# Designs tried in a protein design chat: VHH binders against Putative uridine kinase C227.14. Part 28

Target 1, 235 residues: Putative uridine kinase C227.14, of Schizosaccharomyces pombe (q9utc5)
Amino acid sequence: MALQVDAPDVSSYDELYNRAVELLKHQQRVLIGLAGGPGSGKSTLCAILAKAWNERFGSEIVKIIPMDGFHYSLEELDRFDNPEKARALRGAEWTFDADLFYSLVRLMKKITDRELYAPSFDHAIGDPVVDDICVEPKNRILIFEGNYLLLNKPPWSDACKLYDIKAYLPVEHSVARARVAHRHLVSGLCATEEEAIERTDRNDMINLTFVEKNMVTPDIVLQQLRLKTVKTSSL
Key: E = the ipSAE of ESMFold2; O = the ipSAE of OpenDDE; V2 = 0.75 times the mean of E and O plus 0.25 times the DockQ between their complexes.

## First folded at step 13 (VHH; framework vhh_7yz9_2)

Design x8 (from w6 with A97T; at its last look DockQ between E and O 0.68; V2 from the best seeds 0.00; counts 0 for: pae E 2.3 > 2)
Fold by OpenDDE, look of step 13:
Structure x8 (fold): chain B 235 residues (1-235), chain A 117 residues (1-117)
Amino acid sequence: as target 1 above (235 residues)
Amino acid sequence: QWQLVESGGGLVQAGGSLRLSCTASGFTFRRYYMGWYRQTAGNEREWVAFITWGGKTIYADSVKGRFTISRDNAKNTVYLQMNSLKPEDTAVYYCATIPEPGDYDYWGQGTPVTVSS
């Protein structure tokens, strides 16, 4: 069942694009902070936007930098006062190295004429991969994507000050819950649907609520992607 | 207080080598790219080499193949191995965090390098 992503609702995405392009007339690099809670679909959206914009520009003008790369490593979590809790609640705001993230954002803001690197997250390993994402001068639009990018809390809020555009992707809680639970199951993080749902409710939904209640005012609110299920006609 | 202390500068003949060190204190060293810059009298400070969190290195064209930047996070130290030195490499060399929390590079006091022809 190939999920054909209908052309993004033209209005908010085009607005985001237009804003970014307008800024590029006057500056070398544009930083977009795109926040959305767990299950918001922000990663998928960013990928779609990046592809579309890159095609439009005829080059890799857009680079996505996920916040996931800024998880504390499992080893680092084990150094917390309560390692068991830290691991159990991984994904909560405090389980990310916000200072490192802020450092990266500052770096990307300041240095635009040379190759830089950001961490990624390997879900199979369950840890960040240092210097795994290469950011080149040709990448003139950086989309930082994550749950806590628009938090009204330092150092996240300090990073927010550096974004040229603050974008927020809202999601209905029921949709988020279903998506996250499904992800947990499919990824093998949870062995059963029941376990997946429990984890979602205990961690991810709490985090979603936290994001919603503690975010700065975004510059733009993005619409959810409408996924059309294309029935692959059985040839 | 944030502190960067450079060392290892001195007088060397053309073709010679020096190793500079910079020891950091007062901040979480691993969270910053580190860099070396150099400055001559009357000129702007120019970047020489950067090193990422994971140890990837970037060099100015003028020093590529001759200089090597490295870091030891356990010692909060960044190094610059300078080989095949040229008179044109004569400058005060500065260590920096990239960036400093104030959204600019944080600089040490510098260490002078003089290459005599």
Scores: ipSAE 0.785, ipTM 0.889, lowest interface PAE 0.6, mean pLDDT 92
Fold by ESMFold2, look of step 13:
Structure x8 (fold): chain B 235 residues (1-235), chain A 117 residues (1-117)
Amino acid sequence: as target 1 above (235 residues)
Amino acid sequence: QWQLVESGGGLVQAGGSLRLSCTASGFTFRRYYMGWYRQTAGNEREWVAFITWGGKTIYADSVKGRFTISRDNAKNTVYLQMNSLKPEDTAVYYCATIPEPGDYDYWGQGTPVTVSS
C-alpha cells in the first residue's frame, strides 16, 4: 500500500513557489514564515512542499526550521516562578524562547555564505536539541514553520518584517479540536477522551484563538491537503 | 550596558602563536553566536571565525587549521587561539555577536596583532 497526497487545489502552493523563485533572482536567501494552528497539518504540508520543490530544483534548496526547537527546555521551565503551570501549559506562546527565535531569523537572513545551525525538538525526550539543524549556503529557501510565526507581538512581529513571504494554513476550530484531542490520546499524553478534550480546550484552543486574534495579515492563505490512500491488488 | 572588550594582541614573529580574549557583559552570553573579525587599513572588516551558542565552530578558509575559536560561558569569554601566524594575519581583531546587519552597534577599539617577517 502507498499513501499519496491528493491536493485538489494547488494554486496557492504554486503561488508560494512562484513568489519564492522570483525573489531568488534578486537575493541569495528567501525566508518564508509559515504559520498554522494546532491540528492544521502545517508540518506535513511543509515536508511535502520541500520534497516537491527540491525535486523540481534538483538540489536541496529548501530547508525547514520548525519553531518547536525554540521551546524553553524543561530545565528552563523548571526555573519559572510557577514551574507546574509552565509545564502544564507548554505550547503557549510564553513557553517559547521568542528572543532566540528572532535572533536566529536575523542571523539566517544576514549570513548566507557559510553553514549555520538551528535547534530542533526531540519528541522522544520532549526537549530541544541545540545545533541540530544545519543550514548551508545551498539552502536558499528557508521555511520557518510554527504556531506563532505571524503573531502580532514582539519579537514575533519583528521577525515578520524579515520574512519575504508570510503564509498561513487555516483550520476550522471543530476540526482542530478533534485532531488535537485525538493526538493527545494516541500519544499517551492523556489517558481518556474526556481528559484529552479538556486539555485541548484549556490549552491548545486558547492558543489557537490567541493567534487568530493577534495575527498579522498573511501574504498567502494556503489550502489544506487531502491525503489519498492508493490501494493495490495485493492489499 | 552591553559591551565586548578585546585583549591579547601584540607583536609576534611569523610562525608564532597568540591567544586573543573577548569578555562580554550586559547580556545572556550563552545565547549568542560569537565571532572574530579582523581589519587592515583601507579594507572592510573580514570574518575570521564563528562559534555557535552550542559550541560548533566555523572558520574562514584563510585560517582553517591554524586558528581555533572557543568559548567559556561561565566566564562570558570567547577566545581565538592563533597558531602558525603569517604576516598577512596582521590586523586589528574584533569580536562580535553575530546578528543581522544593523543590529550590532558596537565596534570597540579591538586588539591589534602585528606579525613580523
Scores: ipSAE 0.482, ipTM 0.775, lowest interface PAE 2.3, mean pLDDT 87
ESMFold2 (binder alone), look of step 13: mean pLDDT 82; pTM 0.824

## First folded at step 14 (VHH; framework vhh_7yz9_2)

Design y1 (from x5 with Y104F Y106H; at its last look DockQ between E and O 0.83; V2 from the best seeds 0.71)
Fold by OpenDDE, look of step 14:
Structure y1 (fold): chain B 235 residues (1-235), chain A 117 residues (1-117)
Amino acid sequence: as target 1 above (235 residues)
Amino acid sequence: QWQLVESGGGLVQAGGSLRLSCTASGFTFRRYYMGWYRQTAGNEREWVAFITLGGKTIYADSVKGRFTISRDNAKNTVYLQMNSLKPEDTAVYYCAAIPEPGDFDHWGQGTPVTVSS
């Protein structure tokens, strides 16, 4: 079942693009904070946008920096007052190193003429990989994508002040719930659909609500991608 | 309070070596790139070397191949091994967290390095 991404409703993405390009006329690097709750499809959207924009520019002008790389490691979670709770609720706002995130956003805002590095997240091992994402001078548009990037509390709110563009990707709760539950099942995080749904409701949906209630006003609200399921006829 | 304390400077002959140390306190050391700067009288402070969170290193062209930056997160310390020193390397060397935090001047007192001909 090949997911054909229908041409995104061209309007909000084009607006985001145009704003970024306009800023590039006057500054070396543009920082975009793209927030969306769990199941919002923000990672997929960012990947699509990055590809499209890079093709348009003829270079890797866009670099995506996922918030996932800023999880506290499992080892770090074990140092929490309640390690069991910390592990169980991994993905909640407080299970991310927000200070580290803020530090690196500041760094990437300030230094534009040298290679910098951000962490990625290895889902197979369940931990961040330090210095795994290389940000080069040619990467003039950085898209930070994550759940909590537009939170109205520090240090997330401080990072928000550094973004040139704050973008938000809303999602219907029913859609998010289905997507997240499916992800949990497919990834093997949950052994059964029941378990996946339960986890989604107890953690991810709470996190989604938290994001929605505690975010700064975005500069732009993005539309969801319309994914057409193309039935690959079994040749 | 953020504090950076440099040490290891001194007088050395051209071609000689020095190892500078910077001990940091008052902030979470592991969350910051660390770097060395140097400044001569009447000139602006110039960047010398960076070290990333994971230990990747970046050098100014003027010191590449001669200087080595390293860090010990357990000791909250960043080092600068300076080999093949030249008179042009004479300066006061400063350690910094990158980026500089907030509105505060978190520069240490620096450590003077003098390379004689």
Scores: ipSAE 0.666, ipTM 0.832, lowest interface PAE 0.8, mean pLDDT 91
Fold by ESMFold2, look of step 14:
Parts: sequence; structure tokens; C-alpha cells
Structure y1 (fold): chain B 235 residues (1-235), chain A 117 residues (1-117)
Amino acid sequence: as target 1 above (235 residues)
Amino acid sequence: QWQLVESGGGLVQAGGSLRLSCTASGFTFRRYYMGWYRQTAGNEREWVAFITLGGKTIYADSVKGRFTISRDNAKNTVYLQMNSLKPEDTAVYYCAAIPEPGDFDHWGQGTPVTVSS
């Protein structure tokens, strides 16, 4: 007997895949800037797409570079004029080292024939880790993903000139609010539902609105990920 | 205007060693990979070694095991230790920030290295 389970329907994104692969006929590396506000689900979507596209292509052609590795470190934030505010509002665009991000986007567009490294963010220590993500020549499609990748403000907007494809994942505000508040409770950042909702409204929803009002026009607006039933021989 | 100043080149016998240095100004050094390139007359500049933001090193196959790149972020300085030199290593050596700071190609004078048999 065949068993049936629900699995992500990645075929909804075939046009993005096909566009990237077509560009690879003319260039060694394709850069995708994929933006979405807090609670949009962009990190989950990117992980699912990378897995599916790498399997479809037959090699690790896709590498994801999350923007969260480009946070200023907590030590750096402590040198700001108001360190308490900087720590409390970490996640706002000005708490990221945007000049470093732009430098690395330029680097990865230019140098395609050797391994390169980008920072990651280690949630256990709560800080970025330098040189933690390895990008190899076989990684011909790079997906940069984050809140501010399409922000219409230098140097974010300068990086947009380097993306081959600018993609945006919108989210309905009540969905984003619920997702982010839940994440704050589960992670232990907030002790109560009321505290989580207040923090979400004060920080994350403001950041989401800021992104929505200050975007460079995307090339493609993505749909939220759907599930489909898949036949399998086991659970 | 940003600037890179190479030094330490000279004449050395095959099998010998030489240490190049490069000081940087006019850009935020820690935000850039640093590297060394070399060029012989009539040829394009070729990559020799890169050093990442966190100090990982990457080498061209022709120099792997013989050359060592390092950086000192406090001094805005990158180094190239060149051991077991061969006549084929004869070139003008240039340091670089990668990608180039600003929006234009800019190369310094370099430091000539001549390896004699």
C-alpha cells in the first residue's frame, strides 16, 4: 500500500528556477535577492527551495546567504550612542552592518572561481560568526535572504543593482504578527503571550511596515508556500 | 582616495625567501578580503593568494605550500611570506582589497620581485 503525506509544493516556484537557470547560460553566477519582512516565512521558503532545486539540478548549485550574519555584534552595538536602544531594537535595519553586506555581495558577484566565506548568525551565542558560510564555485545560484535586501536606502539599494533577480515574499499582517509572537514565546525571548504580542507590535511589525513602504520594485512577487499530497511507501 | 602601498620586493636567488608587506588607507580594512596578485610583462595580472575577513587563507595552486598570506587588521596591513622561490615567481606583486574599494579599478605601483637561477 502506498502512503500519503503532505509535502511542500515547490512547483509553484518553477518560473523563478527557470529564470535563474536561463541566466546561467550567459554567466557563471546568478544572485537572487529575496526579501520579506519578519514573519513572512522567507527563511523556511528559501531552505525548501534550495533543497528542491539542488535535487532537481543534481548538485549543490544553490547556496543561501542569510542577512542575519551581517548583524553588528553585541560588542559593536554597545559602542552606539544609545546601546540599550540598539540592543532592544536589534533587527531594525540600522543594527545591521550594511556596508559589509554590500562588500560581500560585490565580492561574490566578482569572484566565482574559488571558495569564499560569509558570516552566519549563531542563535546559541546570539552573535554573528565570521567566515562560517562557505560559497564554492559550484554554487552558481546564490540566494541572499533577509528583511532589508530590497530596501530603497544605500547601501542596500546599491546591492540591488547587483542582484540578477529581485524577489519579494509578502505576508498578511495578522499572519506575520501571530508567527512572530509565537516565535518569541517558543524561543524564550518573552515569558507570556501578552509580552510577546507587545514586543512584536513594538519592533517586528514596525520593521515589516518599514520594508513595505521603502522597497525597490521587485522583479517577482512570490506566493506563500502551499502543501500537496505526495504518495510514499513509508511515513 | 584609498591607497595600498606595497613593499619588500627585490632580487633573490632560487630557493630563497622574501616577505612582502602592504599598508592600506582610505577604506575600512576589516570589511574587505585582502589579496596578492602578480604580473609579468605582456600578461594579465594573476591571482596569488586571498585572506578572508576572519583570516582564512586561499591560494592559487602554483604557490600553495610555498607562500603564506596573513593580515593585521590593527595595522591595516597584509603580508605575503614567499618561500622556496622559483624563477617562475618573477613578477611585479600587487596587493588588493577585494572587491576594490569604491567603483573604479585602481592599482598601486607594486613591488618587483626577481628570482635568479
Scores: ipSAE 0.674, ipTM 0.858, lowest interface PAE 1.1, mean pLDDT 89
ESMFold2 (binder alone), look of step 14: mean pLDDT 80; pTM 0.801

Design y2 (from x5 with L53F; at its last look DockQ between E and O 0.83; V2 from the best seeds 0.80)
Fold by ESMFold2, look of step 14:
Structure y2 (fold): chain B 235 residues (1-235), chain A 117 residues (1-117)
Amino acid sequence: as target 1 above (235 residues)
Amino acid sequence: QWQLVESGGGLVQAGGSLRLSCTASGFTFRRYYMGWYRQTAGNEREWVAFITFGGKTIYADSVKGRFTISRDNAKNTVYLQMNSLKPEDTAVYYCAAIPEPGDYDYWGQGTPVTVSS
């Protein structure tokens, strides 16, 4: 008895996979910079790709390093000239420690034969967590993902020279706006739809536009994730 | 340009201890892993220890449990406490910022450590 269910269609990303696998024949580690603005779905996509590719390889060959861990901490933002503005607009490019991110990318490219650590972001406390992500030698494909990875501005643009593959996940503005506003509403960050839209327009959509206007040309432009119908055995 | 200056080496008997220091300048210290390497004549440099941005420590198997790396970001200084020293620990010890700051590799003079039988 066949059942039909919807599942992610990862075959749309085979070009990215094949390029990474080909490079692994010639180098120990492959770095993928995967950019997408707020509401693009980049984090969800990366998680799905990592799961699918790790299953295909039979080991944890893929590790994701989100840019979120490179936020300046709240304590660091308090040392800015206008700390209230810095906290209110956290998520804007200038609220990330881009030089620390670039240092980490260089480190991960250079040192491949021992465990290394990268920061993560704890959404419950709203701050980075130092040394939270362990990158091991078996993690031969590193996917860096975030808003500003392809930004044509130093040091982001310097990091682009180190990615073996630059990938971009575009999103239509009305879709991004709706997704982000919905997220603000269901998370409890905003009490009403009107508040959620206003916050989205004031911050997230500005950041999306900034990325689109200031981006290095990607190697691959990715499609939004699609579902496919899959037959399953009833046994 | 950036610089690393090692100190604290010397002659010590097997089983003894030494503390190495390395002072850094010319780059933003907190944004780099710091580490120690060592080298004997005719051999390539061998990794000894790393300390992460956040102070987590990582050691080569040959020194684990005997050496302790630490950093003081306020003083731009990394340390290597070397206990229970063995003759095979004899080497010139170098500190490093990882990845290297700027556009070029730099190795300081190093600091020689000799462990007598």
Scores: ipSAE 0.743, ipTM 0.892, lowest interface PAE 1.0, mean pLDDT 90
Fold by OpenDDE, look of step 14:
Order: C-alpha cells, then sequence, then structure tokens
Structure y2 (fold): chain B 235 residues (1-235), chain A 117 residues (1-117)
C-alpha cells in the first residue's frame, strides 16, 4: 500500500512560501515558527516543505530546527524537584529548555554570515544531541517546528516576536490521538496499544489542548496534508 | 546583573603567545555561545572567535590556525589562546555572550593586547 501524498492543498503552503520569498527580498534570513500540537504532523509537513522549497531554489535554502532538540536531558530532568514526574511528563512545555531555545532563536536572527549550530534530538537515545544541526549562511529560511513555539508565555512568546512568520498547523483531536498512540507503539515507547492510548490521553492530548488554548495568533493557518491510500491492485 | 570580566592581556613580542580569560556571571553560561571581539582605536569592533554550546569553534579568517577559543562551563569561563601573534592583532579584546541579552551594547571593560614588532 503506497501512501501517495496528494499534492498538499497548494494554497496555504504556497502562501507561506510566497511570504517567505517576499521577505527574502529585503532580509538575509527568514525565521518561520511553525507550531502544532502532538500528532499534528508538523514534522512531516516541514520535511516536505523543506524538500520542495530546496528543490525549487536549487540549493539548501531551508533548514529545519526541531524544538525537540531543546528537551531537557534525562540527566537534567533527574535534577528537578520531582524527577519521576519530570520523566513521566516529558513532552510537557516545562520539560523543554525554553531559555536555551530563545537564546538560539536570537542567535539565528542576529548572525547570518557564518555557521551556527543547533541541537537535535535522538529518539533512540532519548536525549538531545548538542550542536548536531549545522546552519549555514545559505540557509536563508529557518523553520523552527514544535509544540510550544507560539505559546503566549515567556520565553516562548519572546521567541515568537522574532519569527518573521508564525504558522500554525491545526489538527483534529481524534486524528492527533490516533497518530500519537500509533507512534508510541511503533517506537517501542509503549509495549501495548492500551498503554499507548493511555499515555496519549494522559500526556499528549493534554499538551495538545494546552497549545490550542495558550497560543498567540498565527499569521497563517496551514492545512493538513491529505494522504491518499492508493490500493495497489495486485496484478 | 550580567558581568563579563576579561583578563590576560598585555605586551608581547611578535610571534609570542597570550592567553585571555573571561569570567561570566549573572546569567546561565551554558545557554549562550561565547565569543571574543577586538577593537582598535577609531575602528569598529570585529568578531574574532565564537564557541558554541557544545564547544564547536568558529574563527575569523584573520586568526584561523593561530587562535583557539575554549570554554569551561563549570567555571563560567571562556578562553582565547593566541599564538603566533602579529602586530595586526594589537587591540582591546572583549568577551561576549552571543547574543547578548537585552541591549547588545553590553561589553566588559576589555583587556588590551599589544604586539610589538
Amino acid sequence: as target 1 above (235 residues)
Amino acid sequence: QWQLVESGGGLVQAGGSLRLSCTASGFTFRRYYMGWYRQTAGNEREWVAFITFGGKTIYADSVKGRFTISRDNAKNTVYLQMNSLKPEDTAVYYCAAIPEPGDYDYWGQGTPVTVSS
């Protein structure tokens, strides 16, 4: 069963592209904050957009910087007042180093003429990888993607002020729930479907609601990717 | 209050070496790139070297191969080892957190480096 990604409803993504390109006429680098709750498909969308735009430009003009790289490490979580809770609720807003994120966004905004580095997240290890993403001067469009990028509280809100474009990817709760539960199961984070669903409901869906209720007004609302399941007829 | 205190400057002969130190306080050191700038009288301040969160280093072309930046997060200190010094390296050297919090005009007192021919 080949998942054909139907051409994204061209309108919101093209609008985002056009806005970014227009800004590039007047500035060296464009910062896009792309927010979406757990299960929104933001990571997948960003990857698709980056690939498409890079192909269109004929260079790696787009660089994605995931918010996941800014998780507190497991070791850091162990230093919290309640380490057990911190680990259990990893993924909640307060389990990210928002100050570090804000520092990096400021850095990326200010310095455009030399190599910079951002952290990534290794899901297999379950920890950030420091200085793993290289941002070069040729990367003129930076897409920060994450759950809490458009939060209306500091320091996230301060970072929001630095984005040239605030993009939001909404998702139906039922879709998000299914996606996240599936991810938990496939990744091995949860051993059973039941466990995966429980975790999703207790953590990820709460986080989704939190994002929806506590976000600044986005500049653009993006549409979900339409995935068409093409039934390969067994010839 | 943010504080950066540079030290280690002085007079040195061409071809000589100096090691500068900068001790930071008043902010979470590990959450910032650290860097060195230098400035001569009548000129704009120029960047010399940066060091990332994880210790990757970035150098201006003029100092590549001669200068080494390093950091000790436990001591909130950034260093600049300057080897093979040239008269052109004569300047006041400033330490900075990158980006500077708030107004980017926060600089330490600097440490003067004079390289004699």
Scores: ipSAE 0.849, ipTM 0.925, lowest interface PAE 0.5, mean pLDDT 92
ESMFold2 (binder alone), look of step 14: mean pLDDT 81; pTM 0.813

Design y3 (from x5 with L53M; at its last look DockQ between E and O 0.72; V2 from the best seeds 0.56)
Fold by OpenDDE, look of step 14:
Structure y3 (fold): chain B 235 residues (1-235), chain A 117 residues (1-117)
Amino acid sequence: as target 1 above (235 residues)
Amino acid sequence: QWQLVESGGGLVQAGGSLRLSCTASGFTFRRYYMGWYRQTAGNEREWVAFITMGGKTIYADSVKGRFTISRDNAKNTVYLQMNSLKPEDTAVYYCAAIPEPGDYDYWGQGTPVTVSS
């Protein structure tokens, strides 16, 4: 069953695009902060948007910078007062290096004519990969995507002030819960469905609620992608 | 308080070498790009080299192939190895953290480099 993502003919995506393009008429680089809680589908959406926009522009004008790269490393978590708790609750707001994130956002806003680098996250290793994402001058639209990008708490709120566009991707809790639990199971993070659900409820759903309650007002609220299940007719 | 202290400047003949050092304090060193600027009297400060958190390096065209920037996060220190120095490299060299804080008035005093022909 191939999930064909219909081209987002969603008005909110077009609006986001149009706003970004309009800003590009007057500035070299546009920063978009795209927030969504766990299971919101923000990563998938960003990938789709980036591809579509790059194709439309005829160049790699869009670069995605995931917040995942800004996790504290496992080694760094071990330096916390309660390392076990830190590891167990990895994904919570305080398990990210918000200061690093803020510094890089500032950097990328300020310097537009040089190559810059951001960390990625290797899920297989379970740690960030430093300087793994190259941001080039041709990347004139940067989409920062993550759970806590629109938090009303510093330094996240400070970074938020730097975004030209604040976008939020809401999700129904039931949908998020199902998606996250499934991810935990498929990724092998949890061995059983029961474990996956428990983890989701104790961590990810709490994080989702936290995001929803502690976010600044977005400029744009984005719609969820409508995934059409294309029945591959067995030819 | 943010502090950057440059050292290693001096007088050198054309074709010579110098190694500059900058020691940082008062902030989390590893969270910043570090860089070197230089300034001559009456001119604007110009960018020379930057190094990322992970050690990627970026150079101005004027110094590419001659200068090498490096960092030691354990020592909160950034270095600039300057080889094949030219009279045009004469300037006061300043260390910087990137991005600078909003009211970053904390440029070090700089270290003067004079290259004699």
Scores: ipSAE 0.526, ipTM 0.769, lowest interface PAE 1.2, mean pLDDT 91
Fold by ESMFold2, look of step 14:
Structure y3 (fold): chain B 235 residues (1-235), chain A 117 residues (1-117)
Amino acid sequence: as target 1 above (235 residues)
Amino acid sequence: QWQLVESGGGLVQAGGSLRLSCTASGFTFRRYYMGWYRQTAGNEREWVAFITMGGKTIYADSVKGRFTISRDNAKNTVYLQMNSLKPEDTAVYYCAAIPEPGDYDYWGQGTPVTVSS
C-alpha cells in the first residue's frame, strides 16, 4: 500500500532567504515586496515561509504585512462616486488606499528601533482593523504581500523603490480561476459553482490580468509552492 | 503646502508640568502618525513620543510614565503633556507627521522648553 503525505518544499525559496539575510549584515531591516495576483497562493506561501524562516533563524525575524489591511473601509467606499460599484468590485486596485500603504512602507523602512503598527483586514467584519499588526525591532525581515505591490503606477511604483527585494509569484490562469472560484463557494460569497465562476471571471481574473500587464520588473520570480511526497512501497 | 506649528513651551521648575500643542494643516491629519522630537544644541533630534493613526501611543524610555501624547483629529492638533519635568528635558521640541506628507523632512521653528533646577 502506497501512503502519500504532502509537505511544503520550502527549499525552492532559499535564494530569497539568503539574499535577505546577506542584506541584514549591512542594514537593520530588509523589506520584501511579494506580489501575485488573485489565486496565486501568495498569502499561503508567505505564511509557510515566515514559519520556516523564523524556525531556521531561531527567532521571529520575519513579519508579514498583508496589503489587505489597506483596503478603503466600507465607510470610505460609501463616499465614492458609485458606492455600489465600489463595493461590488472590492479588490480592484482603486479600492485600496495606496497612499496609506506607501506611507506605511516609508515608515517601516525609516524607523526600526521601536514598535510600530500596521492595519489588518478582518474577514469576518469585512473591514480593516487599525493598529492590529505589531512590528517590533526584532522583525528585521518584513514581507509585504498583496496583489498590487509591484504595479508600475504611483504610489505603488514609489513603494517599489523602497523594497530591498521585489518578488513575484506567477500563476497559470486556469489554476488561479479554479482556486478563486472554489474560495468564493467555500466562503459562502457565492451559492453555486456557476455563480462563483462568473464572479471570478468578472472581477478576480480582470484584476490578475491588470497586474500582469502593469508591473515593474521583479528581482526574483518565485515558483509555485510544491508539495513533496513521501511514498511507501507495497510489500 | 502643509504646515506644523508648535506652541506651549517655556520656563518651568523641575518637577513641574507643561503642555505642548501642535496644529497641522495642508494634509489629511487623521491618516498619519504624529510625534514629538526634541533637540539640544549640537545634537541630533531624538524622538520622544509617537501616536498612531488609531491612537496607540509609543514613548521613548526616558519619558515613559511622565509624558502623555494625545491627538484631537477634529482640531488637527497633537499634544504633549509633560509632567515631573527634569533639567534633562530641556530642549527645543518639534512635532512631526510620520512619515512626512511629502518626500522631504519638514521642521517648524519648534517650541523651546527650559527646566530649571
Scores: ipSAE 0.501, ipTM 0.793, lowest interface PAE 2.0, mean pLDDT 88
ESMFold2 (binder alone), look of step 14: mean pLDDT 82; pTM 0.827

Design y4 (from x5 with I58Q; at its last look DockQ between E and O 0.71; V2 from the best seeds 0.76)
Fold by OpenDDE, look of step 14:
Structure y4 (fold): chain B 235 residues (1-235), chain A 117 residues (1-117)
Amino acid sequence: as target 1 above (235 residues)
Amino acid sequence: QWQLVESGGGLVQAGGSLRLSCTASGFTFRRYYMGWYRQTAGNEREWVAFITLGGKTQYADSVKGRFTISRDNAKNTVYLQMNSLKPEDTAVYYCAAIPEPGDYDYWGQGTPVTVSS
């Protein structure tokens, strides 16, 4: 059973595209802040959009910058007042280096004619990789994607002021819960389904609710991707 | 309070070398790109070099192959090794953290470099 991603509800994505392209007529670079809670599918959506838009432009005009690269390192977490708690709750808002994120958003807004770099996150290692994402001048649309990008709390809220477009991807809690639990199990973060569910409920769902309650008003609300199950007839 | 203190400037003969240092305080040094700029009297400040968080470097064409920017995060210090200096390199050199809060570069007081013929 191959999961075929149906053509996304073309309306909200096209609107986002059109807004970005319109801005590009008047500025060199467009910054999009795309927020969604855990399990929202924001990373998948961003990848699909980036591919589609790059194909449409005939160049790598879109670059995705995940918020995951801005986790405090494990070593940094060990310097917290309660290292055990910090590690246990990794993924919570305060376990990200929001100041670093804000700094790099400012940098990428300011400098458009040179190569810049953002951190990525290596899930195998469980730590950020510094300078791993190259942002080039040809990357005229930057999509920052993450859980806390639209928070009404500094310095996240300050970063929000720099986005040309604030996009939000809502998700049903039941869907998010299932997705996140599955991810924890498949990734090996949790050894059992029970553990995965428990972690999801205690951490990720709390974070989701936190995002929903503490976000600035987005410019655009995006629709979830529609996944069609294509029955591969076994010929 | 944010502070950048440049040092290492002076008088040097053409073909000579200088090493500039800039020590940062009052902010988390590792979160910022660091750069060197230079300015002559009556002219705009020009970019010379910058270094990323991870130590990747870029240079103005006029100094490529001669200047080397580096950083030591443990010391909150950025360096500019200047080799094969030319009279055209004469300027006040400024260190910057990129970007300063408010979307501007934060500058030090500068250190003068004079290259004699």
Scores: ipSAE 0.846, ipTM 0.922, lowest interface PAE 0.5, mean pLDDT 92
Fold by ESMFold2, look of step 14:
Structure y4 (fold): chain B 235 residues (1-235), chain A 117 residues (1-117)
Amino acid sequence: as target 1 above (235 residues)
Amino acid sequence: QWQLVESGGGLVQAGGSLRLSCTASGFTFRRYYMGWYRQTAGNEREWVAFITLGGKTQYADSVKGRFTISRDNAKNTVYLQMNSLKPEDTAVYYCAAIPEPGDYDYWGQGTPVTVSS
């Protein structure tokens, strides 16, 4: 009759939802800065939360703005003093256009009655795509998500003054390492498991450690996404 | 430390055209939306047009189809081409970087536009 399957358990995030909804009683737009290092699962979590919260609210009140769109383009990295190093360490904090990010956070906080646009990152192109994400007035909860959203370094720290809620998704290092290495293999970036682990250790895990050591205090520390068993015919 | 200088206004007959220019300095122009606003005496400044980082444009309903905003990032310049001008377009026109750069709000002197019947 009913099949038992696992589904995401979003109830662990009700505190975040309730805080955002309470703020919406007093302001048109709520900005959530959601940070987590490489391999934390923050992008997957944000996508699941946006879907669940939009369904719960009955409209598309949540829009996600990933930090990935704020990478310097390859053309911009080629103008750095050491372009080879910049390309090799892409993903490190200094390979993102933090000033652009801060400018757009200010824009999204200030202008709530018009369509606005933020860049995305297209992995097939390997570069940012300008004006790819549309933010509409109905998007009253904006989740900015990325590695460095809560970094205690200007201008990232200046952007933190504008988030209504600062959220952090911690991850155990062994879990992060495995996740990132796996992505390097399946994406074809690395040909072997040994190569993927070495690349992960020399770049992504350094970035994770940097985030953990250099953050402003979050307002809420999130739990890793858990599954719960549900019946497919139950609702 | 940052500056916006509007130019190109003047007196024009109804149905005529003007092109406004705004030159920016002291901030990284490509990181900001640019816009035009206008103001008549005794009234609040009203939004006229936006141009995004990638060149998408939006207009107030009152000017849509008649005005065109554009930007030239190499010249740090934003333009407003105003066609089919009406007497109600009479105002002082200001450009703006959005959000404001630096620590201070800034409005230049603007460029006056007068459209006669």
Scores: ipSAE 0.702, ipTM 0.872, lowest interface PAE 1.2, mean pLDDT 90
ESMFold2 (binder alone), look of step 14: mean pLDDT 81; pTM 0.817

